# Designs tried in a protein design chat: miniprotein binders against q56419. Part 51

Target 1, 326 residues: q56419
Amino acid sequence: MEGRTLEEVQEEVFKRHGVLVPKKELEDLAKALEEAGLLLTEKVEARLKEEEEKLKRERPMRLAGLSYPEGEREARAFLEAFRASYPGEGEEARVLLMPHLEPSRVPEVYGAALAALEKTPPPERIYLVGVAHRPLKEKAAALPVPFQTPFGPALPDLPALQALDALLPFELFNTPLAFREEHSLELPLFFLKGRFPEARVLPLLVARRSPELGEALKVVLRDFPGLLVLAVDLSHVGPRFGDTPLTRTLAEEARRRDLGFLERLAEGEPEAALAFLGANPTRIDGVEVVASLLPLLRERKGKVLAHRLDLEAPTLSAVGAGTLVL

## First folded at step 7 (miniprotein)

Design RV15
Fold by ESMFold2-Fast, scan of step 7:
Structure RV15 (fold): chain B 326 residues (1-326), chain A 107 residues (1-107)
Amino acid sequence: as target 1 above (326 residues)
Amino acid sequence: SKEEKALELAEDIVELAYEIAEALTFLGLEYEAEMAYEVAWEAEDLLILVKEGDPDVEKILRLAEEIVRLLKELARLLEELGLTELAELAKRAAELAERIYREFLER
């Protein structure tokens, strides 16, 4: 605001975001921020302790009212709208790769996932593997509590989680706070719970490649069969991700790398998919998940149902999203 | 200690980032608000890493560097919007993250 009038700030906000903010509210906000202290150690510590205590009994919804509706009726209509956005038919999935970015940005991609779930018999449990957006104490982690959704709580498969924990060389339940704010689990879970309300869930996060996780999961899946879901986004390009502004050439490269990665997975060749990406220059975030789950992905053929590169024009950035059934 | 100082700096970043995020949410600037919330959450994760008895220096350095990058980009976007006071808070938070990076880089 220094060097600009409040009227100019209001006009800029309106032009960029379509919101007209009253001048009085901007003045009040500016004064409140001027009074802000820099150190609130006790408040932060209290928040972390409170959140960790809540995570011992349940994982609450964080994106309800933002990325999806809070009410069950509205949530059901929301799912139907996403399914309708995909004109194709699904195929039965034993392994499903789906995105975890904001669903409204790529409705046809989530619609393709819903189409696949419609063709898939209800599983007793879902192995939901997301990408850790926050540090984990180990290579992977799980949270063995109910995850709240508008369709009711997604209950943990405690016997399967315990079997998995027993086979790993590290504590599986090692970083509860990493699950506090994690859309790579919450957003796919919304769609999965809407389709399979009775299925138990193993909510898993991968931070770094863990071959021991894939080997252990192969054993656990034999005794506790279920649907394996890889909740991953594809290319991340542009200044928002520490890259140059999006050009047509960069966008074409991102699409080429996304599709080449998915198509090799569809041929049952996950090592070839990883090798194709090389240094992963467009930052496909599923690399660590795929590298961890190699034993579960080899020799499983399938089909890419949808792919989109979602353009965020104001930031000249883009994120790739896809749906793959194996 | 260096760990005590880093803890204080990370807590300051959390506070500043949440205040910026709440202000931007009120203004309807969803994209910039999401970036500020991401910074706040990453700074909270940094607090967890610094509190460990044997801190993972590599993870701390990578996370601090990411926080600096996000805050500098946020400050640039806020400057473009004429939100100079919020941009200055983002720049101060970036300086705090750079100090954490320096503290751990010298170990």
Scores: ipSAE 0.000, ipTM 0.251, lowest interface PAE 14.8, mean pLDDT 84

Design RV16
Fold by ESMFold2-Fast, scan of step 7:
Structure RV16 (fold): chain B 326 residues (1-326), chain A 107 residues (1-107)
Amino acid sequence: as target 1 above (326 residues)
Amino acid sequence: SKEEKALELAEEIVRLAREIAELLTELGLEKEAELAYRVADLAEELLRLVKEGDPDVEKILDLAEELVYLLEEAAFLLEELGLTYLAEMAKEAAWEAEDIYIEFLER
């Protein structure tokens, strides 16, 4: 578990399997690891070194054939089916908030994002900000390599990434292994690349609040204008996430909390959105991203296009997802 | 069909065994991880055989039986380590291997 929290391990297992690993079990794993006196074997270290070297060249697809089709034609049909799942019209986006959970769970929410992208002029670059599901050496990180997709490689915007790196008090191109298996970038990127095949990308991960990232991005966006995408999920409730079993009342509270958060962002009041969550606490994985990007979200008014609380009855748990344009 | 079900079960066993092996490797439990990797390799061989247009029923039965044994042994070892969740996953994979054995035994 070196470089990972128990919560991150639990979330990763759930994401890949749809299976909840109880916190006690993860604590038992940590205890067994401590008794063995090893956090990482030489074999694991050799594998991680090899993977890190590969990531210097490109970021391969991990979820192709699982969360989306491998072939370009099938991927295009898949994308169009998601658009068709949303009956509304989009709005032009300067900033787009979209989910990163399994798309098949909330097709209408991804469809709303696609509708917004249809109304948005093709950007030269996309600032794609996701949530780190693996610990980063710094508060944020980027990987300046092509990201493979069924629609071809999403090329990095090297000049913009270098400009960003120069403004930060830490090395931006840290922790390449954190990008090896990162669905908060891969899943949104599938949709973004399908809609804007010519756009270059700045793939960014936030692990902890980084106000310096938001300040630096504000400067870089002035010189390198583009679409800002926040790839975040909303409420995480129920035993799946180490919480109490979901009831109808708790689900309605989560939905109200999600919508209250999104509505305050839509009013251009990101501090009020964060304060609202503080007064009505529930785990929302986008909090660190929003807190880092405050300078980019203030005084930008917009619209919530879609929201869904995805209920998984077998685990009595739910994850909120939404599409917001600013 | 029974063949489609066997394919799905074999694919699931491969996935579970690989995930257990990777998790144990990350935790530094090298000996346990080696056992899990062996299970994954055998599950991949089973998947290969099941995919053949003229499947070798005797080989499928032999590998499915071996997988049941190894997965039950893995579950026991994981329980001894206090890794109850992983033990239950290994037991589930063992039941799936047994289902493949039963399906091909009837052919």
Scores: ipSAE 0.000, ipTM 0.171, lowest interface PAE 15.1, mean pLDDT 80

Design RV17
Fold by ESMFold2-Fast, scan of step 7:
Formats: sequence, C-alpha cells, structure tokens
Structure RV17 (fold): chain B 326 residues (1-326), chain A 120 residues (1-120)
Amino acid sequence: as target 1 above (326 residues)
Amino acid sequence: SAEELAEKLEDLLEEIEYLLEAIIFLAEKGKFDYAIEMVDEFIWELEDLIILLKELVKNPETKELAKEIEELAEEILKLVERVKELLKQGRTEEAIKEIEEILEKIKEILHLVKKIAELA
C-alpha cells in the first residue's frame, strides 16, 4: 500500500465489492501487513546471513532431482544419454565454450561438449567461467569452496584462486550469495565433474566486462595450466527477454548471429566476433565473458561442434546454445 | 552450389535424427513439457529443410529427388502434430511409436539427400 491513503483503499473496495470497510479495521489490517512485512524482511535477512555462512564451507547442489539426477548411478546414465544425443566425434579442447541453459532443452549441444571432453586429456584444473545472474559487488567473483555434485565434491584450486586474487585490482571472493543459486556454474560443472573427477575447479562469475580478469588469467594459466571453460548461452530472442515475438525471420537472424559469432571465435578473432554482434538487434548472453577473456581467445583456432536455437513456444521466445572447441 | 546445399541438408538431417532420439529420452523420463518444446524445435528444423529444398527444385537434375523429400517432410509435419498432442496427454508409448515412424521417414530423406550429393 505504499503511496496510497487509507481513504483511497476504502473507496476502491467499496467501488469493486460494494462494501464499506470501517477505517479502524483497515488501519488494523494495514498495521498487520506492515508488521508482517517487517518480520518477513527480518526473516529474509537472517536467512541470507545463515546461507552466506554455509557458503563459507561448501556450495550444495540446488538443481539435483530437477535438471539432473541426484544419485551417482542415475547421474552417470544421464550423462551417457546426453553423449549419445550427439552423432559426431569430439575435438580436443584447450578452451571449451558450452551452454548453461536447462540441459534437457539442448541435449545434443551438451553431447557435443561431452564428445570434446572425451578427446581432451584430463586437466589438473578447470577454469569455469559463467555468467552472474545476480548482482556482484565487483565485475567478477569466485567462491573458494567445494561444489557438491552427484559425482562427489568438485574441489577448489586454492593456490590458483589465490594467485588470481593477488593479480586483480578488486577482491575476488566478494559476493558468496551470488553462488547460492547459479545455474551457469552448476549445470556445466555436472558434466565437467562427470568426465574429469580428479580436476580441481576455479568457479568464476562475470557480471560486467573485466579486461583485468583476462589479463590476470593469462598470467595464472602460465603457472597453473588447465582447461578454460566458457559457460555461456547465445541469442535471447522474444518477449521473455524484452524483445518482439519470435518469427521465423527473427529466429533465422538469431541463428545467423550465433553462428557468425561462434565462427569468428573459431578463427581466433574474438574482437571481430564482438564487432559482429554490435550491429545486430539480438543480444547474446556471455558477451561480457568473451570481452573479459580476449587475451585468452586471440589467435586460438578451433571448430564449432554444435548449435541449436531452443524454441519456447508458450512465450514466443528462444535461447541459442552452442559448443565450440579452441 | 548443389554440393554445398546437399552437405547442409545432411548435417541438418543428422541433427534432426538425434533430436528425435532425445525427445524419446525425455518422454521416457516423464519430462513432457521439455519433450514438447523439443518437438517445436524439430518442427522449425524440418521447416528449414523444406526451405533449403526449394533451391534444389530449381535444378532440373535434382528436382525429382527434392520433390520426393518435400513430400516426406510434409507427411512428417502432419505426424508430429499428433506426437505433440500425445505428449500433452502423457501417452508415452503411443508418442514414442509415432516418433519411431518419423525416424524411419527421416532416414529415407537422408538416403535421398545422399543421392542428390552423388548427382552434384
């Protein structure tokens, strides 16, 4: 009721329901709602503080039983089914771009990523770079704790994370709560941990382009070599994303935009990939990740293994997903 | 070129085939909402195939094969609407049977596309 008088509320109820609510009853209701609101705010703040403390020890699974199976045996079968959804052979990856949207929507794209991981020698560590879906205090963040998976905990590479933190002009471990419910890390991690159970992980989120992150990562990767994974979705088209309803023409434009972006990355030309997007109306998720990681993507040639535009018919919207090896 | 179009058609058909297998997997797991969304993506990819075939119909050497593929694709579009309704009703076994019929028609299209590639 903020910004409304009790008299205005009384008048609205009378006009709509033909009932005159006594002013005292409305005052008592307003006070009860205000008190409930204050109690809910206090409870929410207490819960967030409790969750933040828990995140200092470990990051629990949030999507187990929803996006992937909770049990190890079922999770293994699920992973193999996704691999089977892709007809091709993989390519060895030093850099892997893979999606983070719901896996069941694009199983063949995740299958292509699994195929690439099959051809890739087991890394000592994985630099897993996702997209922040919640605000960060800085341009980027990391959480230096074990991430639970059905295949066991993915352990953080603490020496590499500390080396990275030391090179950045901001505190890397700045927003633990942003990691509580972050599918751009959890969903790719499920597949990565299933294939590389011994690899340590650097779970990184990018909210805004951070060239300093890319420069620091280039230095850290020299001393702590590993697999770089960009967990990014491609075009977001339609009313769900603040755009016009999806038509076949807009879907074709989104597919061409996605493929043009990926092919320029595959040619080792990430600045050209970003410039290609600048002229187009459809936003690609993960542009901030690519812009941050330019020093790691230049002159690396590779191959686009898969691409799909996932249609969400009820909302006349779509999300692009792809697998790229560099 | 006809060779480039045939290659694109082969790639698209392989994608469609494994997408249908993924729809079967999702239906078996009771993920009907996701299976239906993937059926919609299948429809879009099949319509893209029909658009590419319009270029092959312009070439007298490939016209008859392209027309046969168009007829199969239109038949599949009719079958897939039934699949979507069966999935909405949770009729998994019936939906899978229809999808398996669609898969056989996709394999027939792939065979015809390979014949087009041989003619290019």
Scores: ipSAE 0.000, ipTM 0.115, lowest interface PAE 19.4, mean pLDDT 82

Design RV18
Fold by ESMFold2-Fast, scan of step 7:
Structure RV18 (fold): chain B 326 residues (1-326), chain A 120 residues (1-120)
Amino acid sequence: as target 1 above (326 residues)
Amino acid sequence: SAEELAKKLEELLKKIEELLRKIIELAEKGKFDEAIKEVDEFIKKLEELIELLKELVKNPETKELAEEIEDLAEEILYLVEAVKFLLKQGRTEYAIEMIEEILWEIKDILIEVKEIAELA
C-alpha cells in the first residue's frame, strides 16, 4: 500500500528539501518501514499474550517511579505532601468522587480526597470504579487479582466480586488486558491504599452506560458494605480533545459546567446532574460512570471539597478535576 | 556491579521517555526541525542504553533479560529512524502514532530494568 505512493513521496521530498531521492532508496525504505511495522505488531501481540497470562496472578505497578514514588517511605512522603497541598478539612465519605489524571497536575484536588479519607472510618472494602481508556468486551469489567502498590498489594475482595459477577447479565472478568495500563484505577488506588492499607478492593472499569451494574452493585453493597469511589475526570476542553483552543471564556464555561455537575450530585440529584450537561455529555468522562451508578447516588447529599482546571499549555487544552463527598 | 548498572539504566530510560514526550509536543505544533533535533538526542541516549546493556549480558543471572531488552532497544532504534523520516516529510499523524508505540516499548523496558535491579 505504501508502494502505491513512492513517486508522490519522492516528489514531496524534492518539493520540501530540494533533494531527489532515488526510487530504489525510497522503495527500500518503504519495505523496511512496512516490515518494521509488521514486526512491531507481532512483537506487541506476543507480549500482550504473555502479559495476559501474568495478569491471571497479579496486576503489577506500571506508574511507580513515574507518577508516584516506588519505595514505601518515599511514597508516604509524597502522599503527605499532597495532603498538605489542601488547606481545608475533609468530611466523611460513603461515596467519594476523585480524579484520575496525573496527580502532580492537580495536587490540591487529590489533597482534598485525602482529607476526606482522613475523616472516613476504614472500610473493609473499596468499590473502585474507573473509566476504561481501552475497549472492553462488555460494558464493564473487573480484574480479580492483587494490585501491587508501594504500600503492599491491594487484595481483591473475591467473595464480593463473585457475588457481583453472579448478578450481571455478562461475564465480569471479560477483558484482563484493559487493566494492564489503566491509570483511572492505578492512580486513585495509590492514594486509597496509602490511607486504608487493610481494605480489600473491587477494581471496576466502565466503558459504556450499564444500569445493570448499578442495580447489581446496590445488592452487593447491602451484603458487602464498603466505600464507593468514582475515579473520574471532568471537562476536557481544547484541541487535544477535538475542540477549539482554550480561551478565558471557554475555561470559565468549563469551570461552570464542572461545578454545576458536581453541585447537583451533591444535592442527591444525579439525573439532574446529567441533564445539566445538555444533549452532548461526552465532554466529561465520568458521565458513563454516573449514569451506571444512579441507584447508588440518588437521595445522597454531600459536599464539593475542591475543583480545578488544569491547563495543558502546549495544546491550549484543559482537564477539569474535582473532589466530591456524598 | 549489576545494581549500579540497573540504576544508571533507570535514569537513562527516564530521560529517554522525557525526550519522546518532547518530540510529540513539537510535532503537534508543526515544529518539525526542532522535533528532529530531539529525535537525534533520543538516538544518542538509546545507543548509550544499548552499551550499558552489553555489560549486563556478561552476568549469567541477568544475561537472558538483558539480551531481551537489548533486542527491544535495537528494534526501537530502527523504528526511530522511520519516525525521523516521517517528520522530515511532515507526516505528523503517522510520526506521532509511531512515537506513542515507542513510548509503550520504553515503559515496558523500564519495568524489566527494575526487575533486573531486584534480581541483582
Scores: ipSAE 0.000, ipTM 0.171, lowest interface PAE 18.1, mean pLDDT 79

Design RV2
Fold by ESMFold2-Fast, scan of step 7:
Structure RV2 (fold): chain B 326 residues (1-326), chain A 104 residues (1-104)
Amino acid sequence: as target 1 above (326 residues)
Amino acid sequence: SMEEKIRELAEKLAKLAQELAELVKQGADPEEIFEKMAEFYEVVLELYDLTKEMNNPELIDWLWEAIELVEMFLYAFEEGNVDYAVELLELIAEIAAELAIALS
């Protein structure tokens, strides 16, 4: 935090909420925060500066040894095991929707994605669009550095990223720290790099609906053709997500909503997919990504290859995952 | 033990973060929000102090992540971005819960 005065805090609260906060309450809070500010803010600023400097050079692996193997040989075997878990054949993808949920929880779904990649000609670049799990300064962001993987670094497509940045009404490279711990990019990237080791990557995060991103991407993809990957999970149900404990009825409704959403996307009708979820979608984190990328999804027909609702037994919660090719 | 104390504080942090998120969402009494925030920050300070006494890289990484989110929460709340502030508190609660589980 910067050195804000109590008057500045009071004025801001009044402007935003129309409430005048008594100075005594602010003084009590300031006393509680003064030692926190001295310890927490100084330490946070030093740590954030250190992490930002590291991220200027590369994005290191965070989930190696946890979600996937660190060694290249072991990582290759891991990929082949996931492919083997899906009994079907894939289909060529121009657009691929795949999950970012822990892979071991939904191996057949990642296997379906791998099957689709096997049928897809190697792209020069991959537009990898994930969901921000950290706050972004803007609606979307990118990090233009190599992302480390067990298969070697996934190199950024700097010309394509710069072309995208030039078309957006905001700075694309706006929140590097949001990429330090971001499984919605790291987990799909592991599989994508394993299958397309020569492809460059545009690692993109969406925090909120950005129609300008979809419009800009449509232009950039014309000059820099590549594979578009939406790395999104589907339904989030149960106490972990603010719902009641999972029941058979809730699980079936979540599956119905997931499949109804995916099937409408497969018909090339992304607006219908969003409308199907209505005002109260089943907490599908892919909604903001799909809403941002409408121009790239319209009139593209495809197929749902796999779907699973994964039960987290200890919390009686579940997360949906699917693979869709367009 | 220190591990038990950290677990207790992490569980308390998660509970306080959820309670704060609900109060902020509801547009509750500013006095109640400030009291809950003061309690929340006291727990953060205790967790941070204990981190200095432990040489455990995993716990240190998780605490730095929680510290980052607390700072972002303060900034978002001061700017009047209620939706963003709530999202940050939910992430803090998730991290605190993961920390408590890892220490079990």
Scores: ipSAE 0.000, ipTM 0.213, lowest interface PAE 14.8, mean pLDDT 78

Design RV3
Fold by ESMFold2-Fast, scan of step 7:
Structure RV3 (fold): chain B 326 residues (1-326), chain A 104 residues (1-104)
Amino acid sequence: as target 1 above (326 residues)
Amino acid sequence: SMEEKIRELAEKLAKLAQELAELVKQGADPEEIWKKMEEFIYVVEELLDLTKEMNNPIAFDWLWETIELVEMFLYAFEEGNVDEAVYILLEIAEAAALLAEALS
């Protein structure tokens, strides 16, 4: 939504509630909040510098005990429970699209991903491409350190990461702090590491369309073959995401957009998938990833294994999730 | 314990953020909004001052996400983007609740 003036806010309050909030009162509140924000900003910046230094050594678990169990035995039982949530056999994946939202909200979708991994030969490395939920200095970034998991550390494939960095027109290791709180990597990695404990990882984040990333990855994958994983959520609709409150009609529209997108990817037509989203590609966080990886997705046929729209009633919002094998 | 104190403050912050969002959304009296805002800011400052005692990396991450959301909320409200400010308050409530859960 576009910015609103204090006068516009006052008018909307009157329209909704029949009373005007005095402009001076709103201005006084805004000034007090600005002064508080200045104090918080100075403290936050000092702490973030400390966190950046720590990320040069390793990336610790952030969601253990919340989204998945911390202990190895409990984590393995948790994975098996998710696999059991999907009744199908899965299909072998050379490319896997899976979600990164809270697993407990869409267990069948993660179960479908596990079923696909079950049919997939263990790769030497996994190219794990997630979506940046924080600003990156460049269009894409990677963090070349061990990522902690309940199954042990997921070790970076340093030779492959260095080969990728050498082919890019920007510094690949450009925004370490973006990886501190990044569920689009951590949640898929939990499942991938549990299934392929010996695989090394290339943890990649995409913030904006980067054709050069797709071209470079095409070259690197020839010398360093592995499993390509696109960790992307689908439709983001409702007020939580800067949109109108969710209605039944909008939920049905979101489901239709998600499935149309996935089905076109399954036909090996990623350009058609992007075009199908029409004028609203920004509502699917995977658009930037798919657009960046076009050379790796063209002419690969596959299958949509699962899809769900997770409804968040308190915010009248929803997030789509799906599993696609190519 | 210090973790219990942080958990209690996080639970209080989650409740305050929800209450503040409702007051702002319904266009409550500015004096009522400010009283709730003052208590909200006080709890945020207390949590920020206790960051050095945080040993749990998940709780630390949710704490920093909460602080960053507070900064975004303050900016949105300053710019007169009340609807956006309300949405961010609801996100703060969720982050604070997850912080409390991480310390349970």
Scores: ipSAE 0.000, ipTM 0.329, lowest interface PAE 10.5, mean pLDDT 79

Design RV4
Fold by ESMFold2-Fast, scan of step 7:
Structure RV4 (fold): chain B 326 residues (1-326), chain A 104 residues (1-104)
Amino acid sequence: as target 1 above (326 residues)
Amino acid sequence: SMEEKIRELAEKLAKLAQELAELVKQGADPEEIEKKMYEFIEVVFELYELTKEMNNPEAIDWLWETIELVMEFLYAFEEGNVDYAVELLLEIAELAAELALALS
């Protein structure tokens, strides 16, 4: 490490932690990979087609051995360590907002979510709503297959998914490939499956505001009651997310934005939470999810259990994470 | 002048590096460490931007050496290697102080 170049240090951190360098450096890396003939080859296209076919049967683990342990016993110990990192007691959740960033970055925030799940009666099903990191053909999508976890497969709630699909003005099962590598579902699901091993899951992704999704979910939840989980991260600040330098002032603004957003949600005022953010200058990635789920969040009071703005080295950036029960 | 601004930032970086090293060494409140780290990173980022405008090869070399140590510190701290992170912060403080003296 001593005597290493800046580029070597950043490359090592990228490989080890999956942390992206600033946009310019990332673009230079992508260009180098393209010049090496690794991007968009016929071989890559063939692999994508193969993976799409596999996704019709099941969704395999992608982050096992990286973000969480592959073995069930090790996974259980890992989950309990996260619970232990939060000194407080949870509260029963009908709606849970939790993060989806790398768990080791914010263990006390995931611990708060686990504390809430501990106080929550086991649901028959979990409506797990994440953020799409790949393009969707529609505003939202679902994948109606088993999702593998170290605790066994999380089975889809097919009747509830079909009821939801029937109420939407678009095909719900519209982009299977978007689920191939989707940490906003996989990481929360690890914790949810560990606590509620018998619960069925509705794995949902939101790419753009879909008020019709929220209205349909309100109807479906009446007939198919369950736990609603919003798997969203909060502020994204610094060079990694838009060439804005991380300063103390920007970090304080991000915390103020995160907490103001969560506190208004906790008062049952999701429209006020969105209005508080305005144009979303610190880039809270949960805005589209909250905007889609307004009918499920209105007049539902709760409590913010945890919040952290996590410094991301070496990008000089930060990501906010929080746990909210409603 | 640019030399004066670099000197002032180098002095500030040396002070912040020492303060941050003490907080990290003592296992201070994570929120206190985080707050001091944001102050530290702000100065590092400002100093980094000045390297793009500099015409002094010796100062450029010193600033890049400092930036390399800062990146290595952030990596070590992220990995939970507290002893090494503290050592790197003290090296950063020393190097930044040397740069400030050379520009005074």
Scores: ipSAE 0.000, ipTM 0.218, lowest interface PAE 14.4, mean pLDDT 82

